VHH binders against CTO1 family protein C17G9.12c. Designs and how they scored, part 12

Target 1, 274 residues: CTO1 family protein C17G9.12c, of Schizosaccharomyces pombe (q9uue0)
Amino acid sequence: MLYIVDFDETITTYDTIHLLAEAVNKPEEWSVISDKYWQEYLAWREALPHSTTLTSYLPLLGGSRYLEEASIKRIEKSQYFSGLSEGALDNIVQLITLRAGFVEFINALVPDLRVSKTIFHVLSVNWSARVIEQTLLHHTDLTADLLCVHANDFDFDTSTNTTNGRILARNASSLLMNSTDKVREFRRIVQTDAVSSPLNVVYIGDSPTDFGCLQISPISILMRSNQKYYDILSRFEDVQLVDISEFPVQKAVPGKKIIYTCSDWCAIQKAFLA

## First folded at step 18 (VHH)

Design O6 (from N3 with A54S)
Fold by ESMFold2 at other seeds, fold request of step 19:
Structure O6 (fold): chain B 274 residues (1-274), chain A 120 residues (1-120)
Amino acid sequence: as target 1 above (274 residues)
Amino acid sequence: QWQLVESGGGLVQAGGSLRLSCTASGFTFSNYAMAWYRQTAGNEREWVAFIGTSGDTTYAKSVKGRFTISRDNAKNTVYLQMNSLKPEDTAVYYCATHRYYGPGSHYQYWGQGTPVTVSS
């Protein structure tokens, strides 16, 4: 089984990206970044056409890429994230809580991870692969050799051993900013770890950045972090949402992608690791 | 504890004007962009107007030129001046904070809403 899993609000209880900006503690400077993003986002959002299928929705969602590119450019130009120590980033880990059942689930996988019967990847648009890695190593029986994180990360100035203000890709061909980027890296991961059956790859995510991967993964699980994302998917004519307790569904519905849903990792463990 | 309290709604004749207020408490108001939304029964909330922490404004196409958003940081208050009102402006109006921290990291805190009815 190849697990490819989102981090924020899928593995974690809450979004953790805000903790990165808050660690810098320059809220007025961050407000400039945030304001410009929201102006662009609201204009983009107002212009979106209605979509009745996930297949037609994904290209529209991909049209938001420029919002995140512009944001990262503003962040880098302002040098907002310059000067964070490794210790400052590690302190963020202490503020993160994991969603119910995740620790039990991942620790139950560790024996199979050690012998390569199962593979576990995190795929995230987060800006700190370090924080993701340290969080998982701190809370679980995972060791660094059993874990692969595909995300963005802060670059470091070797002479000061602090961040230099740039955001770079880590274990990814380019920055991970939206659903389209996640699909590209999902395909790379699957091709590298090639599998012979649709049922041997599972993607787990919670939000629109995951919708592309949820569409293409043989087994797709929506973690119900927000009712509005469930509602968006439920309206699509080419999607069928099924509670994970019914896994595996015996007959595919023609023309619809089955996406399983759950609210915590206990349900996933019951369904997969019974 | 964060609070946003909208006021100033009511019944107004088409072509008339109304000024909504939204007063904040429990957080540093000047660090948050603010927006107004409106909602009709059975529909999603729709964005109306946005004002950044530096005073920059953006409007939905349906209200541009008729509505003006403004803020007074000394009073922790955001306003929506609504002129040339139309029956289609009838809705419950909500104010909300807006903060972005990265991809998928959208933070919005909502008021309780104030109803506006525009009679034909």
Scores: ipSAE 0.854, ipTM 0.938, lowest interface PAE 0.5, mean pLDDT 92
Fold by ESMFold2 at other seeds, last read:
Formats: structure tokens, sequence, C-alpha cells
Structure O6 (fold): chain B 274 residues (1-274), chain A 120 residues (1-120)
């Protein structure tokens, strides 16, 4: 089994990206960045056509990449994230709670991870691979050699041992900003780090940045973090949502992608590790 | 506790005007961009107008030139002045905060809405 898993609201109970900006604690300066993003996002969102299939929806989501590129450029130009110590980033870990059942699930996997019978990757648009890594190492039996995080990360100034204000890709060919970027890196992971055939690959995510990977993964799980995202997927003519308790469904419906759904990791453990 | 309370809705004839208000409490209002949305029965909420923390405004195409969003930070209030109203403007109007923290990290807090009916 090759597990490729989103972080925010999939592994964690809540979104954690806001904690990064809050650790800097310059809310008025952040408001400038946030306002400009929303102006661009709302204009972009208003122009989107209606889609009846996930297949037609995904290219439209890909069109949002320039919004996130512009945002990162503004953040870097302002030096907003300059000057964070490793300790400041590690303190964020104490504010993060993990979704029910994740610790138990991942700790049950550790023996198979050690012998490479199973592989576990995190694939995220988050801006701190360090926070992701420290969260997982702090709360689970994972060790650094068993964990691979594909995300963005803050770059460090070695002379001050603090962040230098830049955001770079970590274990990814370029910045991870949207669904299309996640699909790109999902394919890289499968091609380079797969220990089994593609039919044994599982993608788990919760939100539109995951929809591309949910479409292409042999086994796809939607973590139900928000009813809105479930509702969006349920209306697509080429998607079938199935509760994880019914895994595995014996026959594929022609023309529809099966995406399993669950609310916690206990359900995943029961379906996969029972 | 965060609160957003919309008011000023009602029944108006086509071509008429209404002014909606949204009063905030429980947070630092001046740090949050605000927007108005509207919703008709059976449809998703539709963005109408946006005002940033510095007062910059953006409008949906369907209301540009007819609606004006403004804010008064001293009163913790955002307004929507709606002129030249059309029957298609009939909806429940919602005020919301807007905060972005990164890809997929969109924070919106919503009011309860105020109904507007525009008769022909």
Amino acid sequence: as target 1 above (274 residues)
Amino acid sequence: QWQLVESGGGLVQAGGSLRLSCTASGFTFSNYAMAWYRQTAGNEREWVAFIGTSGDTTYAKSVKGRFTISRDNAKNTVYLQMNSLKPEDTAVYYCATHRYYGPGSHYQYWGQGTPVTVSS
C-alpha cells in the first residue's frame, strides 16, 4: 500500500496554515496580503463556468494557480515570514490537534513502514513542511526515515538561523499551490517511490486541492471535513461517493469514479487494517 | 463571540433603493475585509461586493454601477447601498468577513441574512 495523504483537515482536525501567519503576529500587515488575494479570487471565481463533471471542473480549478503565485510573491516581497526561529515554528505544533484515529492508524502502520511493505507520504499545499514533519514526529511513532513530506517550506538564513522570508518547494519539482500541482507531484511519487502496483495506491484528502488526486488515485478517500465539499463532489455525473464501510466495492460503475468517504481515521483503519 | 447582524432589507419597487447595514462585534472589525453575498431559493450564495481593510472595493458584474459597498470602522459597520433595483436582485443578502491565510485556507464568518424583495 502506498499512502499519499493531505495534511490540513485530513490528518489534522482543523486547518493549520493560519497558525503560520499568526505566529508572526502582524495582523494589519497580513490584512494587506489577504485583501489583495480576495479581490483577485472573487473576480476569478465569478467568471467560472458551471461544471457537471469532475473531469471538466479540474481544469477550471487549475486556473487559480496564478492567484497563489501572486500571493507568495507579495508575501516574499513584504518579508512577512522573515525572522522565525525553528523554535517558533516548533511551538506551532503544540496548537495542532490530530483527527480522531490518525495516531492509532499510523502507529499500526509503523512495523510495515520499517520493512517497506507500506509507504507513507504527505502531500500538501501548506507553507511549512517543517511544521508538518514536527507534528507527525511529535504525536506518532513515526521516525524521520519513515516519513516523506511533499509541501512548501520556509527557507532559512544560516547566519541568523531564522527564516529568510522565502517560500520554496520541498520534495517537489515546484511550489505546491493547487489541485493541478498536487496531481503533478502525486504522479512523481507513484513513479519514483511506489513499492506496489498503482492499484494499491491510496489518496486521502478533504477539499478541492485534493480533487485531482481523488480522481486519478486507484483508491480514493474523501475525509469529510466540510459538507460543502461532499456536496460539490456528489453532484458530479462522473463521481460516485461511497461510505468507507462498504470498501471494497466489487464492481466499478462505468463512467464513474468511486470516491470513498469517512469522517475519521478509525473508519479507515477498520476498512484497511482490520 | 463573533456576531454579524444584517438589517435594512424589505420590499421595494423596481427602480427603487435600499441601504443594507451589517454591524459587527466580538472581533477587531478594521482587520477584516468584508463582503456582501445574496442567495435565492435553491441556489448557491452569489458574491455581490467586497471592501478591503483599506477601503478598496470590488463588485460583481451584475451590480457594478448600481450598488456601493462602504464601511465605517468607528461603528463596526459595513453598508450596501442598492440603487436602480431590479426584480432579479430579490434575494436574502448576507454579510461576511473574509480572511485568507494560504492555499485552501479561506476564512469566512457569516451573518444570518436580511431579505430583500424587489417587485415588478
Scores: ipSAE 0.870, ipTM 0.941, lowest interface PAE 0.5, mean pLDDT 92
Fold by ESMFold2, fold request of step 19:
Structure O6 (fold): chain B 274 residues (1-274), chain A 120 residues (1-120)
Amino acid sequence: as target 1 above (274 residues)
Amino acid sequence: QWQLVESGGGLVQAGGSLRLSCTASGFTFSNYAMAWYRQTAGNEREWVAFIGTSGDTTYAKSVKGRFTISRDNAKNTVYLQMNSLKPEDTAVYYCATHRYYGPGSHYQYWGQGTPVTVSS
């Protein structure tokens, strides 16, 4: 099985990106960045046409890329993230809680990961691949050689071992900012790993940045982090939501993409690793 | 504990005015952008107006020129002055905080709402 998995609110119980800005602890300076983003986001959101299918909705989500790109440029220009030590980033790991069943699930996979019977990737729009990596290494039996993280990351000045204020792509061709970017990297992972090794592919995510990957993955799982996102998907005419306990569905409704749903990793382990 | 309490709703004739208030407690109000939304039965909440921490404002097209959002940080209160009201402005009005921390990292805290009815 080739696992490609979102991090925030899929592996973790809560969003972790906010911890990055909070570690700098300059809330008034962050408010300037946040205000400008919201002003642009609300204008963009108001202009979106109505969509009744996931297929028509995904290009609209792709239109949001300029918002995230403009935000990153403002962040870099302000140097908000300059001067964080490795230790400051590693201390964020102590604040992160993993979703129920994940540690047990991943530790059960480790023997198969070591012999390449299964492969595990994280695919995330998060700004710190380091925090993702350290969280997984800290909480699980994973070792660095078994873990592939595709995300953004803070750039470091190696002479001071502090961040220099830039956000760069890590293990990705360009910054990961939205659903379209995740689809781009999903396809690259699959082209490398599934063509060379005929593993079945599963994507697991929780939110609109995952919707593109949920549409195209052979096996798609929505982690139910927020009822709002479940409700959005449930209204699309080309989507069929099915509880993971019914995996695998014997007869799909023609013209609909099956997306399995669950609330924790215990349900995934029961369905896949029984 | 965070609280947002809306008030000032009621019944008004078309062409009239209302002023809504939303009073906040339990957090550093001056660090949060605020917005007003409205909702009619069976529909999603619709964004109406936004005010940043520095006082910059943005409005939905349907209310621009008729509604004014403002804030008083000393009173932890955001206001919506609604003029030239139309029957289509009838809705429950909500205030909310807005904070962004990165892609998909949107934080909003919501009030309980105050109903507004505009009769013809």
Scores: ipSAE 0.870, ipTM 0.943, lowest interface PAE 0.5, mean pLDDT 93
Fold by ESMFold2, last read:
Parts: sequence; structure tokens; C-alpha cells
Structure O6 (fold): chain B 274 residues (1-274), chain A 120 residues (1-120)
Amino acid sequence: as target 1 above (274 residues)
Amino acid sequence: QWQLVESGGGLVQAGGSLRLSCTASGFTFSNYAMAWYRQTAGNEREWVAFIGTSGDTTYAKSVKGRFTISRDNAKNTVYLQMNSLKPEDTAVYYCATHRYYGPGSHYQYWGQGTPVTVSS
């Protein structure tokens, strides 16, 4: 099985991106960045047409990329994230709680990861691949050689060993900012790992940045972090939501993409490993 | 405990005016952008107006020129002055805080809402 998995609110119980800005602890300076994003987002959101299918919805989500690009440019120009040490980033790891069942699920996979019967990737729009990696290494039996994180990351000034204020792609062809970017990198991972290792592919995510990958993955799981995301998907005419306890479904509805749903990793382990 | 309390709603004839207030407590109000939304039965909440921490404003097209958002940080209050009201403006009006921290990291805290009815 080739696992490609979102991080925030899929592996973690809560969003962790806010912890990055809060570690700098300059809330008034962050307000300037946040305000401008919201002005642009609300204008963009108001102009979105109604969509009845996931297929038509995904290009509309792709239109949000410029909002995140503009935000990153404002952040870099302000130097907001300049001067963070590796230790400051590692301290964030201590604040992160993992979703029920994840540690047990991953630790049960480790023997198969070591012999390449399964492969595990994280694919995320988060701004710190380091925090993601350290969280997984700290809380699980994963070792660095068994884990590949595709995300954004803070760049470092080697002379000071602190962040230099820029956000760069890590293990990705360009910045990961929205659903379209995740699909791009999902395809690159599959082309490399599934062709070289003939494994079934599963994508697991919780939110609209995952919707593109949920549409295209052979096996797709929505982690139910928020009822509104479930509700959005349930209204699409080309989507069928099925509880993971029914995996694998025997009666597919023609013309609909099956997306399995669950609330924790215990349910995934029961369906796939036991 | 964060709290947002809307007030000022009621019944008004088309062409009339209302002024809504939303008073905040439990957080540093001046650090949060504020917005008004409205909702009719069976529909998703619709964004109406936004005011940033520095006072910059943005409006939905359907209310531009008729509604004005403002804030008074000394009173922890955001206002919505609604002029030239139409029956289509009938809704429950909500205020909310807005904070962004990155892709998909949208934080909003909501009030309970105040109903507005515009008769023709």
C-alpha cells in the first residue's frame, strides 16, 4: 500500500499552522498580513459560482492560488519569520496532539515499511516540513529513512543557524499552496513509487486542499475533522461517501467517486490491517 | 471566554435604515478583523462587510454604497449602518472575528445573530 497522507487535522487533532506564526509572538504585525488575506479571500469567495460536482468545483478551488501566493510574498517582504532557531521550531512539536489511533496505526506499519511492503508519505500545504517531520519522529516508531514529507519549509541562514524569512518547497517541484498543487505532487509521488513498487495507492485527507487528491486516488479516505467539509462533498452529484467500515465497497454507483469516511485512525487500521 | 453580542435588529419598512452593533469581550479586540454576515432560512451565510484592524473596509457587491461598516476599538464594538434597505436584506445578521494563519488556516468566532426584517 502506498500511503499519501495530509498532516493538519488528518494526522493531528488540530490545525498546527497557527503555531508557526504564534512562535514569533508579534500578533499586531501578523494582523496586517491576516487582514489583507481576508480582504482578498472574501472578494474571491463571493464571486465563486455554485458547483454541483466535485469535477467542476476543483478548478474553482484552484483559483485561490493567487491568494496564498500574495500572502507568502507579504510574509517574506515583512521578514516575519526571520530569526527562528531550530530549537524554536522543535518546541512547537511539544504542542501538537495526534489524532486517535495514528500512533498505533503507524507503529503497526513499521515492519512493512522496513521491507518496502508499504510506503508512507506526508503531503501538506503546511509551512514547516521540519515541524511535521519532528512531530512524527518524536511520537512514533518511524525513523527518518521510512518517512518522506512533501511540504513547504522555512529556509535557513547557515551563518546564524536561524530562519531567513523565506518559505521554500521541500521535496516538491514548487510551493504547495492549494488542492491543485497537492494533485501535482501526488502524481509525482505515484509515478515514482507505484511504478517502481506495484502498490495500491490510498490518499487520506480532511479538507478542501485534499479534494483534488481525494478525487484521483484509487482509494480515498476523508478524515472527518469538520462536518462542513463532509457536507460539501455529500452534495456533489459525482461523489459517494461511504463509511470506512464498508471497505471495500462491492456496489459502486456508476459515475460517482467513492470516498471513504472515518473519524479516527483506529477505523482505518481495522479496515486495512486487521 | 470570548463573546460577541449583536444588537439593533428589528422590523423596518423598505427604504429605511437600521444600525447594528456587535460588542466583543474576552480578547484583544483591536487585533482582530471583523465582518458581518447574513443568513436566510435554508441558505449558507453570506458575507456582507469586512473591516480590518487598521480600519480598511470591503463590502459585498449587493450592499456596496448602502451599508457602512465601522469600528470603535475603545468600546470593543463593530457597527453596520444599513441604509436604503430592501426586502432582500431580510436575514439574521451575524458578526464574526477573522484571523488567517496560512493555507486552510481560517479562524472565525461568531456571535448569536440579530434578526432584521424589511417589509415592502
Scores: ipSAE 0.862, ipTM 0.940, lowest interface PAE 0.5, mean pLDDT 92

Design O6 (from N3 with A54S)
Fold by ESMFold2 at other seeds, last read:
Structure O6 (fold): chain B 274 residues (1-274), chain A 120 residues (1-120)
Amino acid sequence: as target 1 above (274 residues)
Amino acid sequence: QWQLVESGGGLVQAGGSLRLSCTASGFTFSNYAMAWYRQTAGNEREWVAFIGTSGDTTYAKSVKGRFTISRDNAKNTVYLQMNSLKPEDTAVYYCATHRYYGPGSHYQYWGQGTPVTVSS
């Protein structure tokens, strides 16, 4: 099985991206960045047409990449993230709670990961691949050689061993900012790993940045982090939401993408690793 | 615990004016952008006006020139002055905080809403 998994609110109980800005602890300076984003986002959102299918919805969301790109440029120009030590980033790891059942699920996979019978990737729009990696290494039996994180990351000044204010792609062709970026990287991961073995691919995510990958993955799982996202998907004419306890569904409804749903990793383990 | 309490809603004649207030408690109000939204039955909430932490404002096209958003950080309050009201402005009006921390990291806290009815 080739697992490609979102981090925030999928592996973790809560969003962790805010912890990065809070570690800098300049909330008034962050407010300037946040305000500009919201001004642009609200104008963009007001102009979006209504959509009744996931297929038509995804291209419309592509415009959000521009908003996130502008935000990162403002962040870099302000040098907001300059001067964070590795220790400051590692302290964030201690604030992160993993979703119920994840540690048990991933530790049960480790023997198969070691012999490449299963492969595990994280695919995230988060700004710190380091925090993702350290969180997983700290809480699970994963070792660095069993884990591949595709995300953004802070660049470091080697002379000071602190961040230099830039945000770079890590294990990705370009910055990961929205659903479209995740789809492109998802395809690259699948194409690379198809060389070694014909593995079934499963994508697991929780939010609109995952919707593109949920549409195209052979097996798709929505982690129910927020009822709003479930409700959005449930109204699309080309989507069928099915509780993971019914995996695998034998009789697909023609014209609809099956997306399985669950609230924790215990349900996934029961369905896949029973 | 966070609270947003809207007030000032009610019944008003078309062409009239109304001033909504939203008073905040339980957080550092001056660090949060604020917005007003409105909602009619069976529809999603519609953005109306936004005010940043520095006082910069933006408006939805349907209300620009008629509505004014403002804030008083000393009173932890955001206002919506609604002039030249039309029957299509009839809705429940909500205030909300807005904070962004990165892709997919949108934080909004909502008030309970105050109803506004604009009669013909």
Scores: ipSAE 0.864, ipTM 0.940, lowest interface PAE 0.5, mean pLDDT 92
Fold by ESMFold2 at other seeds, last read:
Structure O6 (fold): chain B 274 residues (1-274), chain A 120 residues (1-120)
Amino acid sequence: as target 1 above (274 residues)
Amino acid sequence: QWQLVESGGGLVQAGGSLRLSCTASGFTFSNYAMAWYRQTAGNEREWVAFIGTSGDTTYAKSVKGRFTISRDNAKNTVYLQMNSLKPEDTAVYYCATHRYYGPGSHYQYWGQGTPVTVSS
């Protein structure tokens, strides 16, 4: 089984990206970045048409890439993230709560990971692959050789051993900013992994940045972090939402993508590992 | 504890005016952008107006030129002056904080809403 899994609100109970900006602790400077993003986002969002299919919805989500790109450019120009130590980033790990059942699930998976029966990847738009990796290594029996994190990361100035203000891709061909970027990297992971095939691949995510991967993965799981995302998917004519307890479904409706749903990792463990 | 309390809604005839207020407590108001939204029965909330922490404003196309958003940081209050009201403006109006921290990291805290009815 090849697991490709979102981090924020899928592995974690809550979003963790805000902790990165808060670690710098310059809230007035961050307000400038945040304000400009919201002005652009609200104008863009107002102009969006309604969509009745996931297939037609995904290009609309892709249209938001320039908002995140502009945001990263503002962040880098302002040098907001310059000067963070590795210790400052590692302190964020202590603030992160993992979703119920994840630690038990991943620890049960470790024997299969060691013999390459299973492979585990994190795929995220988060800005710190380091925080993701340290969170998983700190809270679980995972070791670095069993885990691959595909995300953005802060670049370091080797002369000071602090961040230099740039955000770079880590284990990805380019920055991960939206659903389209996640699909690009999802396909790259599947293509290069000699142990897995499309039929053995599972993608797990919670939100619109995951919708592209949820559409294309052979097995797709929506972690129900927010009812509004479930509701969005439930209205699409080309999507069938099914509780994970019914995995595997007997027969899909032709023309519909099955996306399984659950609220915690205990349900996934019961369906896949029991 | 964060609170946003809207007030100033009510009945008004088409062509009339109302001024909505939203008073904040429990957080550093000046660090948060604010926006007004409105919602009609059975529909999603729609954005109306936005004001940044530095006072820059932007408006939805349907209200531009008729509505004015403003803020008074000393009073922890955001306002929506609504002029030349139309029956289509009938809705429950909500204020909300806005903070962005990265892709998919949108933080909004919502008020209770204040109803506005515009009679033709």
Scores: ipSAE 0.871, ipTM 0.943, lowest interface PAE 0.5, mean pLDDT 92
Fold by ESMFold2, last read:
Structure O6 (fold): chain B 274 residues (1-274), chain A 120 residues (1-120)
Amino acid sequence: as target 1 above (274 residues)
Amino acid sequence: QWQLVESGGGLVQAGGSLRLSCTASGFTFSNYAMAWYRQTAGNEREWVAFIGTSGDTTYAKSVKGRFTISRDNAKNTVYLQMNSLKPEDTAVYYCATHRYYGPGSHYQYWGQGTPVTVSS
């Protein structure tokens, strides 16, 4: 089984990206960046046409990439993230809690990971692959050789061993900023690490940045982090939401993508590892 | 604990005016951009107006020129002055904080809403 898994609010209980900006602790300076993003986002959102299918919705979501790219450019120009030590980033790990059942699930996989019967990847739009990796290494039996994180990361100045203010892609062909970027990297992971065919692939995510991967993965799981996202998917005419306890569904409705749903990793473990 | 309380809604004739207010407590109001939204039954909340922490404003096309958003940081209050009201402005109006921290990291805290009815 090839697992490709979102981090924030899928592996973690809560979003963790805000902790990066808060670690710098310059909230007034961050407000300038945040305000510019929201002005651009609200204008873009107002212009979006209404959509009744996930298939038609995904290209519209893809149009958001320039908003996130502009935001990163403003962040880099301001040098907001310059000067963070590895220790400062590691301190963020102590603020992160993992969703119920994840540690048990991943630790149960480790024997199969060691012999490559199963493969585990994290795919995230987060800005710190380091925080993701350190969180997983410190809370689970995973070792670095069993884990591959595809995300953005802070660039480091090797002479000072502190961040230099830039955000770069890590284990990805370019920055991961929206659903389209995640699909691009999902396909690259599958081509490299597929066990035998795409039907052995599971994608697990919680939010609109995951919707593209949820559509294309042979097995798709929505972690129910927010009722709003469940409601969005439930209204699409080409989506069927099914509780993970019914996995595997024997007869799919033609024209509908089955997306399984759950609220924690205990349910996933029962469905896949029982 | 965070709180946003909208007020000033009511019944008004088409062509009339209302001023909504939204008073905040429990957080540093001046660090948060604010926006007004409105919602009719069975529909998604629709963005109306935005005001940044520095006072810069942006409006939805349907209200530009008729509505004005403003804020008073000393009173922890954001306002929406609604002029030349039309029956299609009938909705429950909500204020919300807006904070962005990165892709998919959108933080919005919502008030309970204040109803506005515009009679023709």
Scores: ipSAE 0.862, ipTM 0.939, lowest interface PAE 0.5, mean pLDDT 92
Fold by ESMFold2 at other seeds, fold request of step 19:
Structure O6 (fold): chain B 274 residues (1-274), chain A 120 residues (1-120)
Amino acid sequence: as target 1 above (274 residues)
Amino acid sequence: QWQLVESGGGLVQAGGSLRLSCTASGFTFSNYAMAWYRQTAGNEREWVAFIGTSGDTTYAKSVKGRFTISRDNAKNTVYLQMNSLKPEDTAVYYCATHRYYGPGSHYQYWGQGTPVTVSS
């Protein structure tokens, strides 16, 4: 099984990206960045047409990329994230808790990971691949050789051993900012691993940045972090939401993508590792 | 501990005016952008107006030129002045905080709403 898994609110209990900005502790400077994003976002959101299928919805979500790109440019120009030490990043790791059942699930998977019977990747729009990696290594039996994180990351200034204010792609062809970017990297991961080893693929995520991957993965799981996201998917004519306790569904409705749903990792473990 | 309390709604004739208020407590109001939304039965909330922490404003097309959003940081209050009201403006009006921290990291805290009815 090739696992490709979102981080925030899928592996973690809560969103962790806000902890990065809060660690810098310059809320007035951040307000300038946040305000300009919201002005652009609300204008973009108002112009979106109604969509009744996931297939037609995904290109509309893709249109948001310029909003996130403009935000990154503002962040870099302001140097907001310049000067973070390893210690500051380690403090963030200490604030992160993992969703129920994840530690048990991943630790049960480790023997298969060591012999390459299964493969585990994280795919995230988060801005710190380092924080993701250190969180997983701290809380689980994973070792660095068993884990590959595809995300954004802070660049470091070697002369000061602190971040230099830039955000770069880590284990990805370019920055990961939206659903379209995640699909691009999902395909890259699958193409690399599927050529060498024909494993079935499962994608697990919780939010609209995952919707593209949920559409194209052979096995798709929505972690129910927010009823709003479930409700969005449930309205699409080309989607069938199924509780993961029914995995695998024997007969799909023609023309619909099955997306399994669950609220924690215990349910995934029962379905896949029981 | 965070609280947003909307007020000023009511019944008004088409062509009339109302001024909505939203008073905040429990957080540093001046660090948060604010917005007004409205909702009719059976529909999603619709964005109406936005005001940034520095006072810059933007408006939905349907209300531009008729509605004005403003804020008074000393009173922890955001306002919506609604002029030239139309029956289509009938809705429950909500205020909300807005904070962005990165892709998919949108934070909004919502008030309970104040109803507005515009009769023809």
Scores: ipSAE 0.870, ipTM 0.942, lowest interface PAE 0.5, mean pLDDT 92

